# Designs tried in a protein design chat: miniprotein binders against q9usj1. Part 11

Target 1, 298 residues: q9usj1
Amino acid sequence: MFSVGKKISFILPIKGVLQKLKDNAQKTVLLDATWYLPTDTKNGKKEYLESRLPGAQYFDIDEAKDHKNPLPHMLPPADEFASYVGKLGIDRNTNVIIYDRKGFFSSPRVFWTFKVFGHEHVFLFPNAFNAWKTEGLELETGEPRTPKPVVYEGAKLNKDLVASFDDIVKVIESPDAAGVHIVDARAHERFLGNVPESRPGLASGHIPTSINIPFTETTAAGITAPKPEEDLEKVFSSHGLTDKSVPIITSCGSGVTASVLFAALKECGFKDVRVYDESWSGYGKRANEDSSLLATGP

## First folded at step 22 (miniprotein)

Design f15
Fold by ESMFold2, last read:
Parts: sequence; structure tokens; C-alpha cells
Structure f15 (fold): chain B 298 residues (1-298), chain A 80 residues (1-80)
Amino acid sequence: as target 1 above (298 residues)
Amino acid sequence: DKYVRIRISGMNPELLRKFAEEVIRIAEEYGIEVEIYVENGKITIVLRGLSEYTADWLIFYLRWLAYEMGIKVEIEFRKE
């Protein structure tokens, strides 16, 4: 019998999801990570309470956060992450499969959060509701299942996956010596500085040296799923990202769509990818007060 | 007869035009019929000939794009 080492993708098609759910040797928890923009009147938790993939638990990025930080969605302290996911029935040995209802939008943020705290068995399930229906499977309605709380041990922030403001400053102070690409997931007009920011006190523009890859360039099927790896490779190479060993920091408005780029880059084998968690929500205020931190235009 | 009605407004006419152009581009890609009306400084875009599945992700995408472009948007899907 010949064995060959194979890359196993963390982005699962429905057959991979179903295989994990059938596995009696290791517990699997589905997470609904649906989150809506501030300007949307919809609420992800309320929709979760109406229907969900069978047995799914809800992960709320606005609850599982640093409550002492005024910036949106900042990573929680490790002990608070552990407490939060333990209440969802998740321990370190649990397979965690994450979806969102409408897009491939907020589930990568939750995926990144698990990776940051050292969770090995975490996966993404894109276009989940359509895939579920197409397979002839039923949604769960009525009262959600109540998980039995467990202890989550060993959560520790992996600094190799998170960029700080100080990390950004080091890059822009010596861009050639740093050798780091900063990639901005926001829409092009926002990147250029042509759009006033909705949050008060933020400059319009982008981080100097950064390049713009709107996260929608990495998605297909009406932004419900990532593009296939071959097409992702073309997207990144068209923006000059060909050397998989070059460190990359992703950014956006508040760290949500930057995580879509994180997932896409990791799927393509980029070795060193970090998310700038503050993103423009924190950076833009500083750039409003210090012109050396602000770039506009192409 | 199903349709998506999109009403947009904002201070920057060029951004409104670019948003409308993106809606048209998507409509062409997916074989969606487009009608555009301008009334009292507001632009109304009506899309017809799309499935509920396509309407669902399209509305989500357009809300994201409007947010990113600083455009005020009202989007409604009607299934009559």
C-alpha cells in the first residue's frame, strides 16, 4: 500500500463536512458566524434562533471580543475566548466547522480567531445553506440545542498571526528593509480616499505602502464562496504576490474582510500571514492626526 | 413577478454612477434585466429576471458595496 503526503484544505466542501459530522472518534461542532454590517437592520443571532444547520451553535463576534477596547471586534483575551467557546461545547479536541448564512464574509474572521488561540481542528464551510439544500438535507428549526459546557484548556494568543499598530509603523518607516506586504481588503474607492469614513474622526485613505485587493476579488458564486485555488493564485500574482515566503499583513475596516484575505492567502500556501486587527478603525484616527501615516490615491 | 428595487443617494454623483455601473455589470453577467429611473435627486434601479438565490447574495453584496462607497441605499426584494 503506497502512502503519499497530501495537503488537506481547511475549506471543506459539503462531502467533507458530512464526513466530519459522521466521525464518532472526534466531536464536531458547527458554528453559525453570521454577522451583518452596521448599516444593515438584520441580526445574525435572531436569524440563527429561527433556523440553522442541525446542531449548530452561534458565535457572536460582537460578544466574543475585548470589552475593554472601544474598537470594534477586537480579539478577546485568551481566558475569555476559552470561556466563551467552552460554553458552546468546544474543547481543544473538537472539530469546529464555521459557516455564515449569506456570504463568505464573517466566517473567516471566526476561523482566524480560533487559529490565533491555537485551535488546530478548525475549518470553513462556504455557501453552506445552498450546499445543504442541494444535498437534500433539512435545516433545523425551533429551539436550538443547548450544548453541555466543557473546559477549554491552553488558549494562548499566537502573535505570529496578529499584527499591531507598531508592526505597521515598522513597515512604513523602512518599507524596503521590512520586506512585508500590507494588503487592504476594502473597496477601491475607500482605499483611494474618495469616500468619507462613516465612523467619526477617521481619515480617508490607506496605509502607506499598502496594496488594494478588495476581498470580493477572492470570491465567487456571488461572494458566497472563495474562488478555487488556481484562480486565487492568479488574483494574487496579478497584484505582485508570487513569493510565498514574503510576510503579508492584511487589513480592512475592522478586521472582518481582512480575514477573508487571510484565509485565501493561507489556502494558496503563503507562509507568513497576519491580520491587522485594528484595521482602519484604529489606524484611521491616528492618520487623521499625523499625515506621515496617511496615503491617498492609487 | 419578482424584482429587486434599489434606491441610492449620496453627495458624490461620481460614486453613485460607479455603483450603478457595478449593478449593471452584474446584471449583464447573470442575464438580469435592468431599469434605471432618476427622481428628485435619487436613483432607482429595478432588477428583474433573477432567482431568489441570486437576489439573496446580490442584496448582501450591494449592501456591502454601498457601505464601502458611502452611499445611502434602500434595497427591497418583492416576490409578486
Scores: ipSAE 0.784, ipTM 0.903, lowest interface PAE 0.8, mean pLDDT 90
Fold by ESMFold2, fold request of step 23:
Order: C-alpha cells, then sequence, then structure tokens
Structure f15 (fold): chain B 298 residues (1-298), chain A 80 residues (1-80)
C-alpha cells in the first residue's frame, strides 16, 4: 500500500517561519525584498531602514544585478551573487526566507534568483507584515542588525531555470517541435499591443505563440498572497496548462512578475519552468526592429 | 472615515474606461463604495469603506495597473 505523501511547500505560513527561526541547529536569515515600480514614490530600502521583521537583511534587486547590462535587474554573475549574499551572512546551508511589504510581488524574483544559483534552503513568506501583526509580534526598528560576512560556496547559474532570447527564438521558429509554452505575466492590454511602451524603442505587443496570464490572476487580494494551490490549478488549466511535464517559460516587462508566475507554477508541480530574464525590456527592442518577432491581439 | 482618491488621465479614453471598470470590479468584490466623477477629460474615482490594510494593497495594485496600461495616475489615501 502506498503511503500518503507529506507535501512541504516552499511557501511558508507564519507558523512555519517561526519554527525555522527557533531552530538552533540551522541558521535562518530573513530577507526583505521590497521593490517598487519606478513610477511609485515609495522606496523599499528606505522602508527597510525604518522597520523590518526582526533581524531581516535587505536584498536589493537593483544592486544584486549585472551592472554591465543596461536592462533592468538582470541576474548578476555567479561570483557577484555569492559575494553579495555572503555579506548578508548567507552561506550554502542557510535557510533563506524571503518576504516583501506588498505581500507577493518582488519576493518571488529573489526566490527565483536563489534557485538559479543553486540555493536549496530558500522559502517565500507571503503577506508577511500582516501575518506578523496578526500574531501580535513586533517589528524591529532602529539600526538594522549587522551580519557577520561568510563565504558562499558553489554558486553556479542553472541554465535550466533561465531562458535567453535565443531560447525564445527557437520556440517561435518551430512552435510544434519546441513543445514549450511561453506565458506572459503583463496586464492584458499591454499584451495585446494596445498600450505604447514607456521605455523608448520597444514595440507594443507580445512574443508570438505566448499566452497571457496577468500575474494578478494567481494572487489573492490584489498582490498580498498567492491563491491556494487548488485555485492556482484552475487558473492554469483555464489557460490550457494542465500537463505538468510541459516546459514553460515565463515573461513580463523586466522579470519581476514573471517570477510570481514561476513560483505559482512550481507550487502547482510544474516540472520545467524558466524565467525569461530580459522579458519585454529586451525583447521589445528586437521586435521593434523585426516584425517577425512581434504579435498583437488575442 | 478613510478614503482613496484616484485621478487618471491619458490620451486613450478606452484605456481610461477599462481602468475605471477594473476599479469598480474590485470595489464590488470587496464591498468598497465607489464614486466616479468626470471633469474636463479627467476621471476622478473616490473609494470609501476600506481599511488601511486594504487601501495599501489596492493602491499598489492600481499603480501597477496604471503603469501597465500607460495611464497617468495620482493616488492619495486620506484618514478623515
Amino acid sequence: as target 1 above (298 residues)
Amino acid sequence: DKYVRIRISGMNPELLRKFAEEVIRIAEEYGIEVEIYVENGKITIVLRGLSEYTADWLIFYLRWLAYEMGIKVEIEFRKE
């Protein structure tokens, strides 16, 4: 007789977070990954410096990036990732629990980044501030704690979690042979090509063959938490995503909300999910110069 | 005693209408009172009967949506 499996999600409720924080056998680091759109007046680092979950360190996706690439928040080189997280007190064996103040918006991007570089002990804590307050727990204010730097060993980019522009082109050129779904997390009107892009030189539209699942279809109360797994499965199946073995590439404007879809798909057991890190910020420039790369409409 | 005021503008009236329709949809889902005013080509939306928690995520979501739709938006939260 087959035993019932014990599913343990990488998405932790507050009780799971508190259990890991109490565990003296394995170090746990909380990361505040709060990030705001450039058009927002709020600043995630400033808010972190004012208050945070106790002991949290700040992970800045606009600092931990490829500084030689003009595209927004592109993945850093592996050695620079290792140096960055080592300064936050994170080594290979550290439990990393990632939250953002909006609930479930930018933290999946940082989760994906850790997965890309091979970090196994990484988790998401959605709706963290509300959950913390509801449990009657206090935030930390004043000077943030200074971690002891450590050496992070063995960071290496896992290409199975990252899609390149060349990967996208291969799908477009041979859709039937590729057998890959490209899923766009942007809002519907932007996907259709009905909205001029704010960045200069970008075409309006989407990657041919791609389907649109705005990331907010996978979240509850706007962006505070992912939907329960059963509801996520309904969202994906309503878009034709039922075979968990079919490769999926997620895309968006710059790779942040594509990572929300990455996390939601992985929670539902999709086996092969990659994020197209450039997303529209890079692709749209090429599509503006080569209409064979551009689709519009439904 | 709390309200959110949203002022939107842009060249495409259809996108402005779709944004307003999404605000109405959310308001209906969460029991939020909505008043909409049109004044010289600008749309003002006033939301009432929401908590500070709800206002916080809603404002962020609406800023994201406005960005995605190419809509210029001004949003303020007031405690009366």
Scores: ipSAE 0.799, ipTM 0.912, lowest interface PAE 0.8, mean pLDDT 91

